# Ledger of designs, part 10: VH-VL binders against Cell division protein ZapD (zapD)

Target 1, 262 residues: Cell division protein ZapD (zapD), of Nitrosomonas europaea (q82wr3)
Amino acid sequence: MLYSSNAILLTVICYELPLSERIRMLLRLEDLFDKIDFFSARDTSFEHHAVLVALFEILDVTSRSDLKSDLLQELDKQRTMLEGLRSNPEVSEKALDHILQDIRAAFRGLLDIPGRIGGHLRDDEWLMSVKQRMSIPGAACEFDLPAYHYWLNLAPEIRREDLKDWITPFTPIRSGINIVLNMLRNSGKNCCYTAVQGLFQQAGSEHQAHLLRLHISSEFPCVPEISANKYALNIRFVPWRSDHKTEVYEEDIPFELTFCSL

## First folded at step 4 (VH-VL)

Design a23 (framework fv_sotevtamab)
Fold by ESMFold2-Fast, scan of step 4:
Structure a23 (fold): chain C 262 residues (1-262), chain A 123 residues (1-123), chain B 112 residues (1-112)
Amino acid sequence: as target 1 above (262 residues)
Amino acid sequence: QVQLVQSGAEVKKPGATVKISCKVSGYSFTDYWMHWVQQAPGKGLEWMGRIYPGDSDTKYDPKFQGRVTITADTSTDTAYMELSSLRSEDTAVYYCARDYSEWLLTGSYFDYWGQGTLVTVSS
Amino acid sequence: DIVMTQSPDSLAVSLGERATINCKSSQSLLYSSNNKNYLAWYQQKPGQPPKLLIYWASTRESGVPDRFSGSGSGTDFTLTISSLQAEDVAVYYCQQYYSYPTFGQGTKLEQL
């Protein structure tokens, strides 16, 4: 944590702005997998229901794209780029070998997936019927889904066995996403800035960034509104509870900014 | 807020060994390369070597290899530079400096520097 | 190793005037795979450590005034201060990071 306080507990809030639809999709999938990991480890039927909601959202997010092919192409591109760095005398050979090993392992795992991402769930007629019903408002009542209601009343250990069977086939996908996003997040230099009276403008930046990361102390009750293109970056800090479109948080605000690219 | 704080000035006799510390705060010590740079009085900057604290991987400039040893203590977030067989020409200010790594490259450029430690080698 | 040579050794410039410092490397600092020049510029005032001004030959470090600019590619690089201020009186160093770091000998900038 870059910020600390001796008087009160403060946190640093990270805001990530994806600048491409591909990165936006990977961030959405990361969030869904994080929720799956968190809720699947817990005991209540409500928490295990949340796992299934997240799994079904993964199916929806991935239904229109070939995520497996996209990850394979990105990992291979990064591997080729990194292998090229072996001739650069300033490259850490230990760091390079470690990352290349992780990439090779993820690439092999993806290649070993039979068919399409989530096919094991899409081929499960019962799960697909549950998913379809859950898309209808109020349709998760016991009389709408009696078999699902039965499953929710099973012991937590039994539900976790089923969840493990449904989650485990996504492991190579989660690994691939984690590697790509980790490379992206660590690709840029973290720089310190001050927004004067809630406003920050930077002109003449020809950034080809795929992700912007902004860190700000929670002591400032505001949120960044970021507008970025190849000619200009504009950040406007607005009070977090404001109904007025043009309100600005009228204080000087220190923050950190990183431009990330693959 | 990133800070690199070095130990105080040293006076040594020829042939002695000096050990200088660099305590860091405000970032993850094990995730960045730490470098050491020598500046003789009235002269320019000369790179001595580097360490990656996360795995203690080290690299030294051939001019200093055999006399310089760089180490890191991750329990105290402190890097050390030890220079042995001191000569009068080793009289200099020694700086620790953090590497901007872009996480893959080792010796890119130095975004944060310690305040410097003066080492005087005299009879 | 890569040898860095700066010119001039010293320069006197009046307040508000342009200052230009040159840096030459013994071999190209342009890495073909990423099309970047591995060159940085530092400012050092008496009794202080060096301060990073420019990296990747032309990218200005956060907090550095826009009167400082870097240019050049391959083996020839320039640091320009468009309008000298009193606080800019210092020694300036170029540094390559294409290989093990090496610095230029420094250029002393004085107020005329």
Scores: ipSAE 0.005, ipTM 0.444, lowest interface PAE 10.0, mean pLDDT 84

Design a24 (framework fv_rolinsatamab)
Fold by ESMFold2-Fast, scan of step 4:
Structure a24 (fold): chain C 262 residues (1-262), chain A 123 residues (1-123), chain B 107 residues (1-107)
Amino acid sequence: as target 1 above (262 residues)
Amino acid sequence: EVQLVQSGAEVKKPGSSVKVSCKASGYSFTDYWMHWVRQAPGQGLEWIGEIYPGDSDTNYNQKFKDRATLTVDKSTSTAYMELSSLRSEDTAVYYCARDYSEWLLTGSYFDYWGQGTLVTVSS
Amino acid sequence: DIQMTQSPSSVSASVGDRVTITCKASQSISSYVAWYQQKPGKSPKLLIYAASSLQSGVPSRFSDSGSGTDFTLTISSLQPEDFATYFCQQSYSTPYTFGGGTKVEIK
């Protein structure tokens, strides 16, 4: 449901709820890589600073997980499942081969990463000093990081070349995450529902799903609050701005729901 | 140079357990599945199971599921196969073998093998 | 489980001969078959995998063909070092299963 006019734009808003910490981490990393891609292509020192902030956050997110091994295992699992589809005459052989080729390329790229994810940044003493100082409450001023201030005043093309060197080694990780999340998002059947007077209940949904996707028109000025009760899914649509109490958006709300699994 | 070096021959009594080791070198141990395969004297090859050292995920041949336990020690790049409740029929050479990663997406096949460990079960 | 039936169980051949070994799967395994060579007292060595891909260092006289349920390993011109036992393996699904083996003997 996308609608536009000269003064007003209505759109469909997608809400994604990860139902596991694993999927929550992959979604977070996707957002960070999206920011890196967007800001690294731009010209201002503020935008290139945002790239470094996102890179440092990726280092923090990946420091406590074996992401490389997780992605390798998931890609191999998906490959096995997809190979099983070769016997199905309704499956496009061309599309299947394309997906399998992408999985093969991502898997090989991940194997080629020496050591820890982000090791090239962790071994850079200057970048690690910038990261450490930026993490101190009270904010760094120009005199606390004079070399960083100098870098921010270099021409955008020079900064972009440095950013490219720092970003490029993450390409296999980015590709692996994109493939896994794309498979996840396309795994479920999209179903249409109506929340009667802002309320919706469905039994038995939690055990198998890794991601819940909800689509609703921006026409409805409310947000979904999702909870589980005795293995039942409960959705409450609450006014997006509320000054008090437990409120429900008291209208019948059409929405779409997809349960996604790997 | 990829090498898989297994522990030495064992002689066990019926009803006991055996634990065979396989020390890997020359590659990233946590990035490849490790398989265990046995061969009784004069017989063919029989797959026991597989383990992924990165997270210790395992798959077993149902025939061995109740008796075989596959584990790894990442700090020493060593894989282990323990087989319990030994019978005379378990007398065999036991191999560890690496799953080939370059073409892993085209099915499981075993590119490097350990030298084998002879386990003899007799009273 | 997928049963792999290998034939013949043995073959006597001379240097320079063409040797063929066949392997039949109890159900379709697409092209997911691997071939191994084993010499007495040694571990198996991977020869061919995944759609006729030759393992590094394996001579070009080794080739395979087939898809679905019927597979063939061919040695185009047998050499003295080729006298060994050969095994096929389905790589399609767990549990992975092997053929019974074919012993290639001199004369």
Scores: ipSAE 0.000, ipTM 0.381, lowest interface PAE 16.4, mean pLDDT 83

Design a25 (framework fv_dargistotug)
Fold by ESMFold2-Fast, scan of step 4:
Structure a25 (fold): chain C 262 residues (1-262), chain A 123 residues (1-123), chain B 106 residues (1-106)
Amino acid sequence: as target 1 above (262 residues)
Amino acid sequence: QVQLVQSGSELKKPGASVKVSCKASGYTFTDYAMNWVRQAPGQGLEWMGWINTYTGEPTYAQGFTGRFVFSLDTSVSTAYLQISSLKAEDTAVYYCARDYSEWLLTGSYFDYWGQGTLVTVSS
Amino acid sequence: DIQLTQSPSFLSASVGDRVTITCRASQGISSYLAWYQQKPGKAPKLLIYAASTLQSGVPSRFSGSGSGTEFTLTISSLQPEDFATYYCQQYNSYPTFGGGTKVEIK
């Protein structure tokens, strides 16, 4: 799914397109964990409600996946490759030891989770009842969730302690996702291209990459619409406030493209 | 500064029980696992196991199951080692030691040590 | 379990001497090895972790090297306060210690 990152006035905007369901899930989880970190540090009941919404969405996103097994396999693969670099004199041993320590911590933490990701929340009967009620249209009214309404009216410090208890067991998962996504993002080389009259086409992209990263200057008032299949990558730059079906931004647009793979 | 302070020496008869304490200060107790290491008189160091201070889950090395129990009181930042049905072979200095690798790691090294508790088992 | 063998078990040396202690693992442990110093009647003190990284506050005369199955602790210029027993410890798996090397200053 296409989204903008580093959307700052008069800057370079990065667009990331996952080319596999596996990577799409990891990017979605990264976003959810970022929101959890942001909102849990705040004081309002609305912000802490947003944390619970994100936690419940993590449970839903992970319910159909073997995320724990996937992360364990990927972390072990990365560990093996990095250990091979110890004989390279141009590699910092201190930096290598640091990242290997992070990988080991995440790996062991994942092994210590009994069953699937989020089991500690799934075993919490009150939280599961709140989750179920929140999925019903018109839920979150104080008449429908009186215990939850009580929790939202507790002091922020008390709510934050509860949030810490619910969030902290995800630390190995968040760490593992961060390590895998950082390896993925750093796996490719940036190449400079020009979309002629707002259009760009290249063959064979889906076979080689798990993630596309596109950088474009915010001075161009357009957004990339990316379509990738087994045979071709197509990018259409469209005015950011336009009919998405027919308009193309009719100028030559310089951009950078990186094909990333694990 | 980080400190681990253990309870005083114990003299016990065979068959008795002993409970050794290790009080931590100078850091957040639940951020680091606690390990137990035994040293019999004139012998080397022997790892007994560790306890996850966040979850309370103990892990015991081979030979330290059954009579040995690790526990915590998080409210006072204290870890405990209990030995039941004491035998003469249990005579040793028992050390608590802080896991350098935080949380859930099973492979660890030890950055801070308690001063040790001598447990003597004799008739 | 991973077994660690230290050699020598005992050595005597004079102040100013270069002392080397070896630790051999029964299987590969990468760089996941620590060294401890234990003075008579005292608790062990961490000297080195990750095979070669000096713990904060440890004098620069101590150094560690090695990877895989063979590791060394070196004291470049032995001081009177270095009279102690030294232990290696692996943490690639559940912790195990070497048998110790007693360094006596003569």
Scores: ipSAE 0.000, ipTM 0.380, lowest interface PAE 18.8, mean pLDDT 83

Design a26 (framework fv_masavibart)
Fold by ESMFold2-Fast, scan of step 4:
Structure a26 (fold): chain C 262 residues (1-262), chain A 123 residues (1-123), chain B 110 residues (1-110)
Amino acid sequence: as target 1 above (262 residues)
Amino acid sequence: QVQLVESGGGVVQPGRSLRLSCAASGFTFSDYAMYWVRQAPGKGLEWVAVISYDGSNKYYADSVKGRFTISRDNSKNTLYLQMNSLRTEDTAVYYCARDYSEWLLTGSYFDYWGQGTLVTVSS
Amino acid sequence: QSALTQPASVSGSPGQSITISCTGTSSDVGGYNYVSWYQQHPGKAPKLMIYEVSKRPSGVSNRFSGSKSGNTASLTISGLQSEDEADYYCSSYTSSSTYVFGGGTKLTVL
């Protein structure tokens, strides 16, 4: 049921704006891994095809970056900073130890990868042939890829075992990204503001953040258009189905804003 | 199931000492920071002291600093509060409580409390 | 050491709804979504009822709900029952990275 018997259900929508290319890449990878986790647990050939599409996108996203080295450096930096928090009695000791354990496990797992991220897939001649064919619009039909068509017609349990073998080597990468993004998302204070007649402006050095997070109630049928630089933050709330780019949602809109940095 | 049981309270004269204990069960005691919080008769809650999971870090409210000492014995799953130079204004129910936060950079809250032990400082 | 303002008392009849306010500043209640509520029966320890403004721990009745508007957080109890009669305390995170308690509200079920 979408509605309670006595009220309409309202949600809070989170909008995230990455302010650096590094964070933009991590957010893209998080989305791809979320899709992999969701679809790999299901049974249809369409859903398992979606897993392979996402895996191939991960290979493309990571092809021009040294993600392994970047994650190792960030995890070690975070470990050092978190160890410093042991002197703070207000910090949860259980949460601190769990995060430090997760960081150590992810760091160790990353070190154990003998080559490039996704090397196990890049060395699979059959998977690379499927990827190559899928890069051609409309050219992944059954008559284009008979061996892949055969795989899609195997029992779901057999496909899931193959998917598990292809996905599992990414576990340290997935864990490292999750840890870094969780640290980033929780690095700032969640502050409350009001956009007067759909407009909000703020001057200052807060724009050294790596990620901006905005929370707004779904009761306001609008979306934030955000522009940020070293000197100014400008947020313009526009109707989500606006006919004109200059149109503003003309109401006072309460929202929450967090400037996040690593 | 988490359980905290305080003991050691009683009636004591000003200037004397008293030691409180809190026995923990139902969770891994050594993983949590622990608090002492007090409540004077008919008044609100007042934080007294905190101790880190390993006992290496301690912090006190200004009203008790230099007089009270918080400690723990993780092998016995027990929290202690040594109260020296007691004053009539120290009269309160003393609670031990477990520290919790969902994330390191968010505020902590008191997720489990003991039933308290009454300390009466009276001549 | 309470800095947050709560009404000293509130009352209602069984089956009614009541609301308890907790007013602070932009440096605590108004600035952050880290407000918690505690229920205390006479002679008993406080019990966590609401955390992070509106979230309920397992075992807490859905008759208890929390909300916040500006510098004021509110605890609402619907379908009031006799066992709800207790003292209620709010607590908030502050810009100093500490917590502050409210003065407490005595709820009387008529």
Scores: ipSAE 0.000, ipTM 0.384, lowest interface PAE 13.4, mean pLDDT 83

Design a27 (from p3 with heavy chain L105Y Y109A Y112I; framework fv_spartalizumab)
Fold by ESMFold2-Fast, scan of step 4:
Structure a27 (fold): chain C 262 residues (1-262), chain A 123 residues (1-123), chain B 113 residues (1-113)
Amino acid sequence: as target 1 above (262 residues)
Amino acid sequence: EVQLVQSGAEVKKPGESLRISCKGSGYSFTDYWMHWVRQATGQGLEWMGNIYPGDSDTNFDEKFKNRVTITADKSTSTAYMELSSLRSEDTAVYYCARDYSEWLYTGSAFDIWGQGTTVTVSS
Amino acid sequence: EIVLTQSPATLSLSPGERATLSCKSSQSLLYSSNNKNYLTWYQQKPGQAPRLLIYWASTRESGVPSRFSGSGSGTDFTFTISSLEAEDAATYYCQQYYSSPFTFGQGTKVEIK
């Protein structure tokens, strides 16, 4: 019962496994927007360069999708379902109102986007020339992009103003993604399980989940590998520094699992 | 072991601001509501507000709404409560407490409590 | 807001005696759809944080001794300690979670002689 050693920094690690391409795309976009927020607030040219890299990746990720229509449909669906909860005394009316307010704001903002997602960047010839050069390995040195080099040498406050102009039009999209992913993450309940000798299987289980969330203590130096089909869910815990793909972490591992769906 | 550990005692002057931290450990921090409750000397318990760390959704008692800010940092599993425009009447022990309730549901039971932070506001 | 009134303010008893504490709500805490009462009881010792004892008016929290029990429905609730022990000297609070803002009673202090 000596569980209070401060030398061991034990945390609970959350692993999120998207089960659909739609959710995988939303998680990728969430990550890119998080990086944009982090780096745009900082001062160095390297950090502001990272913002442009992330913005260009958003353009690439969204180029083949009808993300605006998908988000509008999902937000409308969630609004309808949430309104049905108003009579439940266990439901926080303030929490419900805040979510509904956020949904309405994101929905309206998405409707107000003129044209395609990222059109303001695609219409900027200079930014598109920078993007094109950055797509070539090693082709973004100062002699390759003298105008970009000039921009990187401007005061950080000037660069942040430009970044703000490039980022702000994405606000309704970011809000919509955040709301949808938040709804998804809160759609299921945590259940406790034990993987015997690093292996867990639910034989004959049926799952219509879009996202699996797995919580495990950092005291176990392994990562979950999840496979799912119509007949079974299989989880293999593999040492995080495995030398072989089929190696398993051969101990009993307690973990929590949540099946999430929209 | 599920624990909530709060920051240390504070002595403040009227008009200043207070910021208390509450670090959770041993559970999935983002899946439980965190409440803030205070208790003035010789008085009962008074609910101030709550936060769901998973999405930073917050609720407040109306009388604190314009002075209280509750936030959470997912990366450190730490919730914060800031109270501005302090007055002598804000002298109290401040507690954080975990609630088992679902994201949209509040108030099933405050099962785990922090040790409390003593705050004295005097000139 | 929902107001909870506890009585008596102070209760002084000897070890082995029965303690009965009352909590009255300004409105019903019974949700008819699930037939549950949204009321909890906490124990607080001097210098310590409150400890959850009873939730859903009558469900005992894991690890809480069987001598502690809760009863009642709607607006009238009772907390009972069937046989007092020295360690039970504390202030006991009821709390409602039927609606925000959540509110507490003013407490009943139990003293052991």
Scores: ipSAE 0.005, ipTM 0.428, lowest interface PAE 10.7, mean pLDDT 84

Design a28 (from p3 with heavy chain D99G E102D L104F L105Y; framework fv_spartalizumab)
Fold by ESMFold2-Fast, scan of step 4:
Structure a28 (fold): chain C 262 residues (1-262), chain A 123 residues (1-123), chain B 113 residues (1-113)
Amino acid sequence: as target 1 above (262 residues)
Amino acid sequence: EVQLVQSGAEVKKPGESLRISCKGSGYSFTDYWMHWVRQATGQGLEWMGNIYPGDSDTNFDEKFKNRVTITADKSTSTAYMELSSLRSEDTAVYYCARGYSDWFYTGSYFDYWGQGTTVTVSS
Amino acid sequence: EIVLTQSPATLSLSPGERATLSCKSSQSLLYSSNNKNYLTWYQQKPGQAPRLLIYWASTRESGVPSRFSGSGSGTDFTFTISSLEAEDAATYYCQQYYSSPFTFGQGTKVEIK
């Protein structure tokens, strides 16, 4: 007999809806780098395997866009904007200097990357063979990847040294993404609303938003379904486990919204 | 939930000093600018200055710079505005207001206001 | 300092009518790098503190009725009440937060007949 374990019910959950493909990509990359940081510090072969899966996903995500040019353009735009604020006496000059220093460091690091993002991994014939084989459904048998299986059985310290060599060249990319997303998340005002009987509707965007952030207490066993365009914002709270596609969570639900833009 | 509560009405003589308090509650006091704005009877709104309680950074309108002092006490979530060398022209309602701004910019819109403190300066 | 000029000084209208208020700035309030206009609109009823209605020139504050809207860019801004209600009788102020010192317009008084 299986029984569900009840988790802690009191926390604030943040839901982020990217309103552009560009921001969706940056959020995905942030998540992948966070997982890499978490699992690379651990000891098991399963955890180090998770790091390689995430690294291979980063290669796939970055192959579809000119991320380096996009980050360079955005960081330069933000630097120019912030430098313009230096003459305003209402701006904290110390805080401004720290942000500008971080932006300049990330910008320079990005400029110093030769060729494509992840080129050091793409030029590694063995890693590319592992990536290719791992992408085939059902190729999890040790005999399908004997050299990789050998690597997974090496001491954790040896695996971590290899992981460090594979991860470190992404540092300027991760730094650039973190700066851009931090600025995006801090660009908007947090506003309090109530969804009446699980429904909230607002006509007109009135924002050039790139990201919506929604905060709700976990005491409400529901999740937001958000639909947004330039004419309307619709939020429908549904039970986190729903047996019917038309069900809403029929309670008045307090929540917070932030409209974020770069 | 967010509230700004100001001290009570004041009656002063020319040459005296004024001290008004503004207590914030329902939010992180050190993460928002606190502004002071006054309004003379039948007149418009006039910005006096602001403070960021997190680092005590202050800004003032030049016309008040030599007479106004703005301070904040983090432990009580209270901002103070002192105006010295009072004149009859300083008769006004004084408001505190919370400023919302981006993390790097102090120039902000005023999303919550105190109830106002009426100050009368007369001989 | 940036000077904001509001017009008209007074509007006397009947319930259900549209109110259109103007605010003109002596210099541009548009920050080109972020494409935002640093202008707000406040409502003040007699004996009360001002209430934020609009920020970033066109963004409505939470809890503010949809009949209130803001528009404009650079130096010319408009505040509109699409269908006046009796409770809308108040003085409306524009304010810039582009540059210190922060400045307000002189206000437009809306009176309901």
Scores: ipSAE 0.000, ipTM 0.459, lowest interface PAE 12.0, mean pLDDT 85

Design a29 (framework fv_spartalizumab)
Fold by ESMFold2-Fast, scan of step 4:
Order: sequence, then C-alpha cells, then structure tokens
Structure a29 (fold): chain C 262 residues (1-262), chain A 124 residues (1-124), chain B 113 residues (1-113)
Amino acid sequence: as target 1 above (262 residues)
Amino acid sequence: EVQLVQSGAEVKKPGESLRISCKGSGYSFTDYWMHWVRQATGQGLEWMGNIYPGDSDTNFDEKFKNRVTITADKSTSTAYMELSSLRSEDTAVYYCARDSPLEEWLLTGYFDYWGQGTTVTVSS
Amino acid sequence: EIVLTQSPATLSLSPGERATLSCKSSQSLLYSSNNKNYLTWYQQKPGQAPRLLIYWASTRESGVPSRFSGSGSGTDFTFTISSLEAEDAATYYCQQYYSSPFTFGQGTKVEIK
C-alpha cells in the first residue's frame, strides 16, 4: 500500500513560511494551479469539479489584488538584474538567455491580458451563478445545480474542452508566478542548525527575507511553529499531534534554514 | 503610417568607421525597440544589436560587441549605428527594423517594419 | 546559437502552383508556458528590405494575402503559398526569436517560370 509505506519511510519535509502577504498569495496561487493541472488531465466528474473549485478560488484570491501589475514589476526587476549578468564569465550564456526569454514571454503574455485577471470567467454568467451557489454549504448537490449536474454527466472529452477554454487564459499568470517563485526559492543558501530541546532562537537580527524555507527529517514526529519579526526569529518544534498548544518536542532536532529574498 | 528612413550609401576604406542613421515616423519612437540587421554577400542576414530609445538600453551580438555602437536621439526620432575598424567583410546592406508592437520596453524579436537599407562598400 | 536550415535553396514554379518551403531549427522554438513557436517568415524582393509575412509560426501579418500561410511546431516549420502569383517571386527567410542572438535561415528563392 503506497500510503502505509510512506507513513514509515523516512523523508525530508520542506516547510515554507511567507514573510509578506504578496508571497503568501503567490504560494496560494501556485498550489491552486498545481491542482488544476493535475485534475484537469483526469476523467472523472469529481476531478473536474475539483478544477472548477480551484478556478473559483483563484478568482477570490485575485479579486482584491493587482496581481498583473505586481508580476509585471517583478519580472521587469528580475530581467534587469539578469541582463547585468551577461558580463559575468561565471554565468552560462545559454542558461541566462533561456531564463530571459521565459521572463520576456511571461511579461508579454501578461500585457496581452485584457482587463482584470479571470475576466473571461467573471463575464460568464452561468459560471458565476455556479460559483455563487457553490459558496453555500451543501449547494453542489444535483437538485441545487441541475445545469451543472448536466455538465458533470457529459463525456470527459467534452468537459476537458470547456476546462481548456477556462484555464488557458491563465497561462501567463501561471508562468509569471512560477518564474518569480523559482527565483525566490533559489535566492538563498541553506544553513544547518540544531534546535536544542525543540527550541531555536536567533535574536538581535534584522533580515530582509520574503520567504523562510525549513527542511527537517520526518524521523522527528514534530512540526515547526515559526514566528519572526525585525528583532527575533523563534522556532518551536511541537509534536505533530499534541494535546496542548504549549508542548515542545523535547529532543535536539537538526534542521536546515534558508532566508530567501527577491 | 509607420516609416523608417535610412541614410544614403557609403563607400569606406578598411580601418575607417561607419555611421548610419534611421529616422522613425508615424509611431511613438520611444516605445519600441529598434534593431540593426545586415545582409552581406555570402553571409545572409545577421542580427547586430538593438536599442530601446526610451532609456537607451542596448544589446549586441557578441560577434559585433567590440566594434558596434548603437545610439538614439529622442528629439529627432533617429537611431544610429556606428561600426568601427571596417574590413572588406563588412561590405553589406545594413537595415534598421522596428520590434513588434504592444510590448513597450519588452524585447520580442520579430520585426514588423524595416528601413529601406543602406549599402556599404568597404574597399581599398 | 540556434541554427535554422531552409530547403530547398531554389524553387521554380509556374503561376497558380503551390509553393512549399521548409525551415528546420537546431532546437525547439516552442515555449511551453504559452504554447507559442517563436518563428517568423519574411519576404525579400531584389533591391528591397525584408517584409514581415508570418509571426508566431502561423499568424499572418495585417495586409498579407491569405494565400500565404505558416505551419509547424517545435523544430519543423513550413511556409506555403497556395496559388503562386508573379509578384511572389522573392527570397523567403525564416527567423527565430526564441533565443539571442536572433538568427535567420539561409533563404529559399522562389522563381516564376
């Protein structure tokens, strides 16, 4: 059984803590797009329903943000930095050109989006009625949404045609997010630390990080609780299933920590 | 009507420098990349470099980087390409070309409008 | 640098015939994130500057007659003139804008008999 095997097999778990609302939004959108990619390729009505749920969540996540402008500004900033590396003999010209062209294509695609992100879905009255009804607990039952129930009973190929039409306009957004997050994740160096009796503190520091990444072996049945401000970084490792919020995992725990910035 | 007008034919001796102009009209000059491409006998079309007139940002093919200088004058909507240390192999028709529209500062790389070309002959 | 190879070098046809030109790239010009091919086709008549006909491998430039079309993806591209006219006698070049430096094929010369 794959689940039972994974439960006893040791792995390294990565925990990411966004230190800004901007990065939190990008991580949330990355997760939603990953789910869309996974479920849209499959055949069942349940899997295609999961795609619609994720698409509607993207609309909610992006409704209060100027994500298009934020991505355009970040891609432009990254392009300028990378173009400065052309004079560096340690930098692969082929790899640099490829990354710059990815940035160029994503930037162009973002410029081509008319109006607000997801406007093609927001202008679809039927989809918006489905979204509104789905926001009510239990409203996805067949008697609540008969037209949607009809759609779920169409052949998988027909549903995929519709899903492709709804998903494809997000391609530049997806690409831009992937580029920005990949650059962010690769911006720092891993440092090895030990939490003594489940506690790690670093005080008197000032950091400009946008993302913290923590790697720990699953052999330690605990999870990190991270709090950070301009003066201190505090990590408490607590048992992953705890009877009290204040419990600390009482062993010395080796882990890796990376401060990432754009 | 978008139009790119280049300076007239040049005859040069080896070791001299070349300077060609390209005047843009009918569009916002500072909002589009301007490219320089040459067509030499036996070599086909070669991209040399480009400039974004809005901020004078430039890029060059490594083959020409040591000898080519590209500038732009916003007040006259004119781009210039200077090539130094001329050789007989530099005998070619030199073109300016505008990058694709709607991308602002973004370098896309397909060329929608071309100048008429400037014939350059380098001989003793 | 990306190398573009065009074939045939010369194509001699009569008016009304179909012309088919090939352009092969040393690496894929398909960008996976936007599913677009970074390939352009230009027409150059003797003594004139090149003229843009096709961009994104298959999109016709405004004002270009419908008899001109482009197709293909990745490394193999085709340019077609469905019914050749006398005014179509020219050299046709493909160009990639996937990677710097931008590069051109060697050209295919189309002659009318």
Scores: ipSAE 0.000, ipTM 0.389, lowest interface PAE 15.5, mean pLDDT 84

